# Designs tried in a protein design chat: VHH binders against q9gzu0. Part 6

Target 1, 229 residues: q9gzu0
Amino acid sequence: MGDPNSRKKQALNRLRAQLRKKKESLADQFDFKMYIAFVFKEKKKKSALFEVSEVIPVMTNNYEENILKGVRDSSYSLESSLELLQKDVVQLHAPRYQSMRRDVIGCTQEMDFILWPRNDIEKIVCLLFSRWKESDEPFRPVQAKFEFHHGDYEKQFLHVLSRKDKTGIVVNNPNQSVFLFIDRQHLQTPKNKATIFKLCSICLYLPQEQLTHWAVGTIEDHLRPYMPE
Key: E = the ipSAE of ESMFold2; O = the ipSAE of OpenDDE; V2 = 0.75 times the mean of E and O plus 0.25 times the DockQ between their complexes.

## First folded at step 1 (VHH)

Design a44 (framework vhh_8cml_1; at its last look DockQ between E and O 0.02; V2 from the best seeds 0.00; counts 0 for: pae E 13.7 > 2, placed apart)
Fold by ESMFold2-Fast, scan of step 1:
Structure a44 (fold): chain B 229 residues (1-229), chain A 125 residues (1-125)
Amino acid sequence: as target 1 above (229 residues)
Amino acid sequence: EVQLVESGGGLVQPGGSLRLSCAASGFTFSSYAMGWFRQAPGQEREFVALISYSGGSTDYSDSAKGRFTISRDNAKNTVYLQMNSLKPEDTGVYFCAASPTLWYGFTEARQYDYWGQGTQVTVSS
């Protein structure tokens, strides 16, 4: 069994290793922005509803320590949410993305993901097809319900791939799982829409032009560290 | 031109049932998640139910769970909300909404890009 503190320390070490590998594998290939928000399960719900507690920029000089500090600090708030603690899983959620580049005026984007900090826990990653939302509104946390059943996401993936305008890849290995759906229709939309994809439990934003090129020629290379051997 | 047109609203007594429909046009319906929201007089627009693009996943507000069923027919570009055991508290304007996401679990209005004009549901004696 072990000490609950020892298990938590081990989970945090695994989280640090995962985040470091993701940064190192992608650092030279993409201009991307990532944020991690710490969320807590709603006490009155039996379903997995979450509220954002804190947002941390991932790709900064001290991003590893910022993330680990945020996870440690969120443990105090998690003590007020026994349901989340009972699952021995930290769930991190980024409900709204604002482009720091500002290369697209008004580029704000809604995005969600869940971070599973342990390799021995089922890993679920989801792809978002979302449009840019031009907004002068302040950042507001979003409530989200996230559920995946063992067979449900596979059926959803196969359904997407059956369409004429689909492009999709499933990457699954013991360390990481990712679904990439690149909807040709969304990529060719003449208005400011962006495709967001999640690599395991971390969301990456890529400009549509880069995604089109990357999806056709380089996606396997960029995800190779996460593919089954 | 994108359009969402709700229908099926009306006046019913407590304990009654209604089936709402939302007909969609102008976008690839089968690639969009669909949701139902409602707004009571003097209150904010609130989430009621959602269904994934394939129909494989659904979710409901606490007040709707066990009483309402969301479904869709991708061949007809239509989403439905079957409402049973209606209560006076269910009175409001019901809106259908579309999100381009393949993700399910979206309960915030701002996550939906296309909206209908709404259909009135009134539950009273």
Scores: ipSAE 0.000, ipTM 0.123, lowest interface PAE 15.3, mean pLDDT 49
Fold by ESMFold2, look of step 2:
Structure a44 (fold): chain B 229 residues (1-229), chain A 125 residues (1-125)
Amino acid sequence: as target 1 above (229 residues)
Amino acid sequence: EVQLVESGGGLVQPGGSLRLSCAASGFTFSSYAMGWFRQAPGQEREFVALISYSGGSTDYSDSAKGRFTISRDNAKNTVYLQMNSLKPEDTGVYFCAASPTLWYGFTEARQYDYWGQGTQVTVSS
């Protein structure tokens, strides 16, 4: 029979086969929009919302090196890393962001990318949208959850503090969908030296098959919880 | 406090129609996506329909597509489910639910913050 879901899955499989012949990833066939929200614990404080200036998909052949580095730095468990290697995963890098609102407290000015030592952030939320490249269709939300709670990354930062030889680290949320690339910096104050962990980049890891699994809603629908109106 | 109050349930013959309403209070209605779930005796709650904040996007379970229509009126803080061509398999308690975000697995019951008490829909000949 030829229901719409079966035909779409069959077409996707054929596209994947053709891309393997050409040594291209499925992700290269999509346009992306991505947003990053820093959600604050104080309920009246509005989230700091950023639009990613360029979403860079990276072919998954190189993720073994990143996984192994994470295991060696105790950022990932070995078992979880091996499970990731069995998946057809797309890396979506977000190296640059621009604040969407000048009136949002906690924006990108002065020290706004310091994740620790601070305790006012509840979580980091990434919102990902896609469409077929050069399509006239609107961007649609990818059906996946990208959330990294403060407690989860603080635990990893505290572990790194006990290891004095590392400057750059990668930490991930429990379901391994959000990876934070962190720079450990030393600030000198008049009284002492302080260590901070500063966010350099964010990477989303997503199974390739989910690139065409879209949720309901528009970009505005999904951004609304992080905007005043 | 937060309240979701369903109404419009009842007994109807197969092929009939019902219109469910869910009145919301205690939160900013236009900031929440709204959904309908149903539960037959001894079963888990299952997804029926979802509508976005503005009403611009909807989604339906396979069993509801083509027969049910979800809508909302943000000025009246109310979400509706128009159910047509009802079948005995549609029998159950229908729950209204509110979710603050659509990306949290919106078809899973555990992602919804607020729930109504439910309204009984019975389809029998």
Scores: ipSAE 0.005, ipTM 0.219, lowest interface PAE 13.7, mean pLDDT 74
Fold by OpenDDE, look of step 2:
Structure a44 (fold): chain B 229 residues (1-229), chain A 125 residues (1-125)
Amino acid sequence: as target 1 above (229 residues)
Amino acid sequence: EVQLVESGGGLVQPGGSLRLSCAASGFTFSSYAMGWFRQAPGQEREFVALISYSGGSTDYSDSAKGRFTISRDNAKNTVYLQMNSLKPEDTGVYFCAASPTLWYGFTEARQYDYWGQGTQVTVSS
């Protein structure tokens, strides 16, 4: 039996392959880069900045069922969800596999971050860049704002915390542009058992029409506010 | 078996330059961020530089900034550290390390899963 990490990686690769087979879209004509910044409440504290190793564009609403489930759970409105489902929206997936190193609170995979319990984060910011495939041009910032404030996802966490049966959790920002896939874990502490919410993956939603809308500046220009001095 | 093998260390005069190399094997190199650390005698290991998976992003310690350049060749499974304007305080054993996650601003050794044996850099007049 292959290393648990290998199995997870294989599973992830299978998922990626499945997602790619579904529908060709305009998004397939672009290369993407994505960064994730965890902005702290303390202004003096520099953001934790992550680079996504691979961005997977998907044109299909692969998470339609999950979105509708969220509606049923009163996590967000039906109206907003229907609007989202009716739009020609590109899903940009930043997948993650779970760390097998449980003994180390840290990064043992492409992306590993505990979102709760913690109160030092102000917001999550995702920066998306793209360029036409086969282009020698530099990546350009996509003209879209992807932010998820702490207050918004914490409320959802607290709501889910009361429900013992949910292992996989999806939370989204109010405008449904950022979806966080969360794993709920129970950790044994010297004093008690603690519940934590760990970020597993991120999915950005972008209207297809915005794929060709770029802002000005380089990747560096846009990362600068989140980078350490 | 995972291996990181550093090379390129040596004795240089202040103001001199060295280029370190780290050859990686036993893991998917392009899936890991690579970093350089150093340890002076009697001191703790400290962060020097970091490069992202594709090489598109880099980060440096304050002491390294402007003098050192980290780069990588994924086709060769190798990470490099070009060190210019070397100072006596740069003396130490330099280690390459691999991290599955790139955290800008986080320079903790615990984020790195794989380590080399190190190469000695000595800056002396």
Scores: ipSAE 0.017, ipTM 0.291, lowest interface PAE 7.6, mean pLDDT 81
ESMFold2 (binder alone), look of step 2: mean pLDDT 84; pTM 0.855

Design a45 (framework vhh_7aqx_2)
Fold by ESMFold2-Fast, scan of step 1:
Structure a45 (fold): chain B 229 residues (1-229), chain A 125 residues (1-125)
Amino acid sequence: as target 1 above (229 residues)
Amino acid sequence: QVQLQESGGGLVQAGGSLRLSCTTSGFTFSSYAFSWFRQAPGEEREFVGAISGSGGSTDYADSVKGRFTISRDNAKNTFYLQMNSLKTEDTAVYYCAAGEFGLYYLSHPSAYDYWGQGTQVTVSS
């Protein structure tokens, strides 16, 4: 077929390369675990950003296949996830919710998030990477980098940020790192082509507010069985 | 309760013009985004154009850019689609929609909480 299938194949190849680089880079210096986190909106819960529906440890002989299986088998809804994320991203960014205290999931030194659009199914998956040392050193923030290569979408993102609208999505905020979930079909632009989205590393600064703290707590609780102690 | 009602649909000759109106009743704030979608028989509903609640920014489907204009009148809680240089391919049921999202998501149906019942536009040659 044309460009959408070509883009997906390029995206899969880049994802495989990224996963191999992460495995190689982190294995030697730090105790390292990788997870696939499927993010799901709980329709009847009003205080939650997302529910993490599935977490799979992927540092095994089937490492690459486990991650790709997660991408193929994702059952969560982009529309529902986008609605809740947008609301809570705005709340997280709002000045009254800012905190001088850092609130980060688990005892993790750095987190990596890879957003993978599924062009054929209108679904995405969040790949969550964690790394930590067996050390008394406190974890430290790592700044998020968001890559978006389609020119038209870049203009829309910059335009939304410049308005500082309560309904806007925050991208590449130097003071806070947030997630953005996008799928090509959900934009309904037949000529526009999706790209893989990646966050190389993250810094999370969440307020003590119950709503945003619940989101962090939910991810932490889901990952707790896999965290080193 | 918020309701949306379309008006202004009908039969028009190719090359002609038509203006659709969408009147909102209830408590829709000026910050809400408004949009028009259309659906031809046997086809999926497609985005036509949108206007944001803040700053008056607009966005259009490529097929209608330069021919259609969306606008709003906050005092009347009404928004419009001015359709110029109409083509037979513009024949469809037109739906108005309202939602509380930023510009980036205005082309997706899921961005909108409220929808009208639709109004038929038929373009003859």
Scores: ipSAE 0.000, ipTM 0.110, lowest interface PAE 16.8, mean pLDDT 47

Design a46 (framework vhh_nb_b201)
Fold by ESMFold2-Fast, scan of step 1:
Structure a46 (fold): chain B 229 residues (1-229), chain A 124 residues (1-124)
Amino acid sequence: as target 1 above (229 residues)
Amino acid sequence: QVQLQESGGGLVQAGGSLRLSCAASGFTFSSYAMGWYRQAPGKEREFVATITSGGSTYYADSVKGRFTISRDNAKNTVYLQMNSLKPEDTAVYYCAADLSYTFGYIPSDSYDYWGQGTQVTVSS
């Protein structure tokens, strides 16, 4: 039987090689740049960070809803999720995206993120890093659509979303970050999926050094200054 | 086919008020976000205000509390009420249409269509 860590390393190396080949040819084709980082916390380990740095155009005002809609199957492992993310990267660089008209911006495109924790993963954090155009609006507010659900993570998230300093997006910042904290319980039921679908993302500023020197560590350690108290 | 026609600009003294109008045609007005931008001589075009299809409004910090954006879907018109005008508000004001779908809470990243502009001059 193969080592799961060996498969993860091989999948990461394959993805990184593909992204490296595309970065130079594709980076200048988009007016908006986004980086996606997935952090997985394993029960036996502090954490594992997998980073996908790719130029991805924002397609809708409800980008969070598109990502959440992409979570379909509870049986998928980290390795399967990485393969699907690789497919999405290839799909997003299809010729139709290069020819997309302004009048289709805001249409929901299904991004096939199948992110489901294995039994040894406690939680997932999706980190979305974006760069806005210089002439964008100075402020983009985020609307909370949260419905009450029992659970500590939901209560903490609602508290943070209710804080004015955590719910606004400052445009013209070269590195904005959006993160959505997803607990296993939030992905297992239709009710929880509907609740998450109604949540808005928290837009935070992450230190530049965290983006350049990300390493294995506790997700709480890396995000503690930005997590609900 | 999309056309935007601004009106209501002019000369006003500091502390005064003006109301700009933008008549829109060539698209289903009620379904899309509308905005106002301005450009002073020698400067880049800057955001002023936007109103979504659902009626949510957003303002640049420099005009918040002084300017009010509104719309009349029956008349296919968007308005900018400008109060407590300052000399630094002197600019050509442009109406803009965002033909992407909005969900009523976040406007599009950029606007696709622009009017020809209307001059606003605020004297000291």
Scores: ipSAE 0.000, ipTM 0.102, lowest interface PAE 19.0, mean pLDDT 47

Design a47 (framework vhh_7ocj_1)
Fold by ESMFold2-Fast, scan of step 1:
Structure a47 (fold): chain B 229 residues (1-229), chain A 123 residues (1-123)
Amino acid sequence: as target 1 above (229 residues)
Amino acid sequence: QVQLVESGGGLVQAGGSLRLSCAASGFTFSSYAMGWYRQAPGKQRELVAAISSGGSTRYGDFVKGRFTISRGNAKNTVYLQMNSLSVEDTAVYYCAAEWSGYLFQHEYEYDYWGQGTQVTVSS
């Protein structure tokens, strides 16, 4: 009869093997790095708050260690841990600004990121925007970047959203530094998934250090030469 | 209750000067970034000038070198000194406050707004 410690070690070894296999499978499908930076502004009774977060949608040592530690501590069942891997869901904390904001303002921010095959990147962006549909928050700007090898990008794509709805621009060009922003009213308009995926197909990046001083109102001025008549 | 009250607007001849003031109450003024925006009839609201809690400034392209923003933390007031005024400066001028301490150009980035003060420049 195996003792509880021997059974625990066997379960941990099996979980490590499954994590390794999953990482190998994902590496075959992901030949890119993805950086997602979210800039959130929350309105409170006496102030609005600015939040910045970033995430890398690759299994990190922290994610792997947390699952393994949870199994060791019996906080996770093996079945629950395997279910997380099957769903390819990674919940991340934005430590830099979330920690500062929690200490100063009592605000906590959590990021849910769904890890998808490379061919479904449009769906990842769409899902992140659709998540905000459930929120009563008036307005939140978001920015995301996908880093690909040359040739993985589709031919240049530009879609201009209505300014009347406080919407932004989606651009398939890494040389153009653009942020997406979507008003809740526009997102509430009924649309099929294919239309939403077209609107959410690509985002551009600004270096992380500039996010603290970046002004959303400059987007239209910077992109005026690229906007359709 | 938070209040931003603008004053100093009016009618002035081209080439003249005006000084706008915005008196703030109901919050810790020294912790806020302050800004001035303007809106002319039929135009979008645009940044005129902004000043951070630390005193860093930002200006709209069409007012650089002519306008100066400043703040008096002891008096809970932000100022806009407007020199060499032209007809194109005619607009309603709005005071705005943002807790983050960072400078923003877009109007929806600010926590609080005043009701605005009219500036009219005659040729």
Scores: ipSAE 0.000, ipTM 0.092, lowest interface PAE 20.5, mean pLDDT 49

Design a48 (framework vhh_6qgx_2)
Fold by ESMFold2-Fast, scan of step 1:
Structure a48 (fold): chain B 229 residues (1-229), chain A 123 residues (1-123)
Amino acid sequence: as target 1 above (229 residues)
Amino acid sequence: QVQLVESGGGLVQAGGSLRLSCAASGFTFSSYAMAWFRRAPGKEREFVAAISGSGGSTFYTDSVKGRFTISRDHAKNTVSLQMNSLRPEDTAVYYCAATLEPFYYGTHSYDYWGQGTRVTVSA
């Protein structure tokens, strides 16, 4: 018998190998915007609903480096993030240079921005998954929901794959948005305290007619056999 | 005004080969993903293969991987399916389909359909 985590890693490696064999990217055919979103750790008393803030893209560095650095620097715990998602609320943050709010979470340190990628979406997905760290324990699915308002988008349901210290998600409606939540680090102390994991999310907004279902659907299809009931 | 016309079907012996072609007209060919579906007698339509608008990405159902190859020719506005090592189970009417979404899950994802071309594989 194989460990479910080992089989999942084999499926992800197979997906990465398949993506690398393509000669050109689907992203070359489409203009799209990517939001890097961070789930707030703080409890908001004033309003439970927040609008998606779209700002001009910041492309001063390599796109891949910007994405990976932004994900890497997040520090919020999964339990707090899931509590917020279960309350049907998600906050998306504008770049630091346009936001002077100190009530915004520290995970927005350098890469609190929106991207306009002309880069290969296959490559971005592949790189994010190559950075995904998983424990050796079995996965368990968690359903959560969040709400945002931006154009035609109102509410989304998430299917969250989680273990005690690791997380992955799949969006229930990929036609207008793709959300990837990644555990980029775990925080441990020398005092043997519980592992603290963090959640970073990436939102990809595409015109519905141009969204490539293969990016999200292929990932879900490869992972479906390894998801616990 | 959008039309998809299939050709190349016929009768072939098991182990043989056939090349299906789909001629597209009435839309910007390079902006659409193209796919092949098939329907065996008494069954519903099933996915066979798909190719992105650029031609850079291809997808296949497990039962045809390694035997079938999908390709497209932008100069001729055609998509082709090269079928090798044919089996009696490949007997079906083959349909060409087009959509702005290249992922293959579900017939409802495809905007345009041809009328089909019949393939019969004899034991």
Scores: ipSAE 0.000, ipTM 0.111, lowest interface PAE 18.2, mean pLDDT 48

Design a49 (framework vhh_nb_b201)
Fold by ESMFold2-Fast, scan of step 1:
Structure a49 (fold): chain B 229 residues (1-229), chain A 122 residues (1-122)
Amino acid sequence: as target 1 above (229 residues)
Amino acid sequence: QVQLQESGGGLVQAGGSLRLSCAASGFIFSYYAMGWYRQAPGKEREFVATIYSGGSTYYADSVKGRFTISRDNAKNTVYLQMNSLKPEDTAVYYCAAGSTEYLSWLQGSDYWGQGTQVTVSS
């Protein structure tokens, strides 16, 4: 007989594998960059288990390598920034910080999670980005916006490049900038079955290029097979 | 002021074809991803197909190879060409719109049409 909690983890691992297969198929057919995050809460811990997976066929050229080199040369370490995350939300060891940093570098949007109860399994969020052209121009911030609703369906807009709320960390030097945005957890009890969980994002200055297509699609459509009734 | 109006539904024999249209108004159509969903009696609404502002498409496994989604930005219209129809395709088909500028799980659901009935007989 197994532990009931270990059975849930095994079920979650099967769901992860199935989702990866489906999203890899989508990425192979379309030139998209995708981020997939899983969150699983353990009742005896004030922390969540999470995994970030990236499917990024379009970013196999030297453009990403040049950006990552610039990030490494920043005056403030991404690892130091990530250590400021609230550990009651996300518990990370140094190796996980390294993995997370690589998985989310180049992300231009805040990563949000929708918590819909389905036998205590958390919701998966997938971010889709279309291909963009390379440029030899200086780096430029890409403005990211998030529209989200909580249990009462009240709309909230987030600007990941804003420092006014003091939840964002910005590192800048003349040749490179890294934006780390840490959002607050919603403390309101949801009136509906859905809750929105905010984690963090890392945004980079991108070359002065216009995205050829911003195909953010309907995330609900892509996650439909994994949604509760 | 967002309005989505479906048309083209009806009764068809198994193996037949139908073309659905969705006329949109009240927003800048070319900025939005457009999609089709369906709901059979006593079942939940399920995804069918989407077309992004840039023209990329994605289909549910149950309709892949049989259905084709397309758009005409000049006419503010999205289409669903349904071939090789099966009795299992019987449902009310809904048009939905989502922004290509923002990441939002709820945007497509906020902009729904009233639906058009498709009935496939054996």
Scores: ipSAE 0.000, ipTM 0.108, lowest interface PAE 17.9, mean pLDDT 47

Design a50 (framework vhh_8cml_1)
Fold by ESMFold2-Fast, scan of step 1:
Structure a50 (fold): chain B 229 residues (1-229), chain A 124 residues (1-124)
Amino acid sequence: as target 1 above (229 residues)
Amino acid sequence: EVQLVESGGGLVQPGGSLRLSCAASGFTFSYYAMGWFRQAPGQEREFVALISWSGGYTDYSDSAKGRFTISRDNAKNTVYLQMNSLKPEDTGVYFCAKGSPFSYLTGTSQFDYWGQGTQVTVSS
């Protein structure tokens, strides 16, 4: 029989090996970096910022350790930050996304990560920044909703919505949700959007079974044929 | 070698419309933002419109908002600029430009390759 999580981890490693053979490396195909920002809603707390720049470690447990170490080194409590994020996510997603969470939670308890291409993160940051300049609030409430579509393979679509009851961007994944806040004080003028991009990213956390399927779909959506320039 | 070839320019009366096309070759078109800039005689090139690699994000100059629409067809390696309600002030040479992977950057320094331009003249 064997452990389903162990088999899925092996399948993911085989998938990564196959993709790497097709391209010199996954990193060569994705010229991007990930940045994670935690900004507290309460004015007296400082922001925390992380850069995750390695594509290959993202698919391993060391990726989580690198992110968590960055958070801890920021002079903020990781546990308090994660509790705050989990509380808001549970409240915000309970009525709308419960079925999707149940469908995926049943698959595995082991989680892994998926990279969001810089181009899509750029779109989210641009939309957030455009809405932010119209807000009188320190934190611009934006909702980011992922929808899974059944087909030849599952696709995830990101919808970014501005809502009065949300104090940040919430990205819904079936086993883990990430809540992104941006403090207005950390924003630059509209002419300096590049600085904002370096401070904002979205990380998707998926069960290992779903990650294997999603990794194939993500690569197919974002990898393009090699063309000599 | 990277090539960008504009077409669709011409002479129109105020209130008229034109559709500019830019055919791209020599690079993976679908990975890069594309932009349109214009230059009037004796002036610097100014930003007109930007579209991200996926088409999911667009940005426009204040003068272009509500009148111009940028779009792209990644299967055809082509970016378009639909110009409506043209004014004499829109007269200039329109340039297609290959942008960075970061679609929010509209400065000329963020664009590494430029087409030769196509003339748009709005005659009163």
Scores: ipSAE 0.000, ipTM 0.123, lowest interface PAE 16.3, mean pLDDT 49

Design a51 (framework vhh_7ocj_1)
Fold by ESMFold2-Fast, scan of step 1:
Structure a51 (fold): chain B 229 residues (1-229), chain A 123 residues (1-123)
Amino acid sequence: as target 1 above (229 residues)
Amino acid sequence: QVQLVESGGGLVQAGGSLRLSCAASGFTFSLYAMGWYRQAPGKQRELVAAITYGGSTRYGDFVKGRFTISRGNAKNTVYLQMNSLSVEDTAVYYCAKGLPYSEFGTYSHFDYWGQGTQVTVSS
């Protein structure tokens, strides 16, 4: 038998450990599957406004190939009725999460979407995924910027994704495309202490049902302090 | 702008043959799945045949063994060879553009259709 209080405490500690492991596993899978590429159609050349025409799903271990196909070919055609304005409302594609204003969730999302320089592309492909470290001190979203030149975009894209140092490149020509990338390695949860990750991105993802299940354990837990009452 | 222009339709007697052509422009033809749909009066549009960029084909049950889909990437054209025609094949035939690099099981979707070409089979 043994002490009922000691046994109950042990059972509770085991449950807490199991819940932490499950939450960390779901967070890691969710961070990987939040690697989303957006396809934008320019609404007006004299404005910074873009219309989201298509969303490219990147929920596989082949996310790099899926993004490269989208960047190279502008080839995915997923129906979307969503309009996304630069510097505008943050939206989460989950049934319980409505449109949220940028100021409400405490997220400084600055999207620098400059036109793709290739004349054979009607749409812009942009990858945006931002993450906050919140458990110890506030910091800026993790991001990597780089410039694409005319030519072999696939090699340039793969080369930058493989770098550990994601130093930003100054864009002197406003007609050049700039992509924001966060390497998969930067999405890992530190093992030495609890790190709360806050996802500061526009979460447009298909299928909707999968996001709902993850939102219960991951997005809801991380975004709850910033949601409107 | 995507454009699909069908040709080769017309009036034919039962047991005869027709070859439909679809000239495509405004996209990199060789990378995209292409298909043929048909719609008879009062009925829903149905898949006749489809071909992937890699050459794999799919057919509707009522045309298997009689119709053959093919593509000529050099001419940006998809073809439908229709043999052993019956009056039940009378319909407007539409050329359709699918997804690039697609397989028909996972992301099979057609997002553009041409204006259609009439096929009429007499008894």
Scores: ipSAE 0.000, ipTM 0.091, lowest interface PAE 20.9, mean pLDDT 48

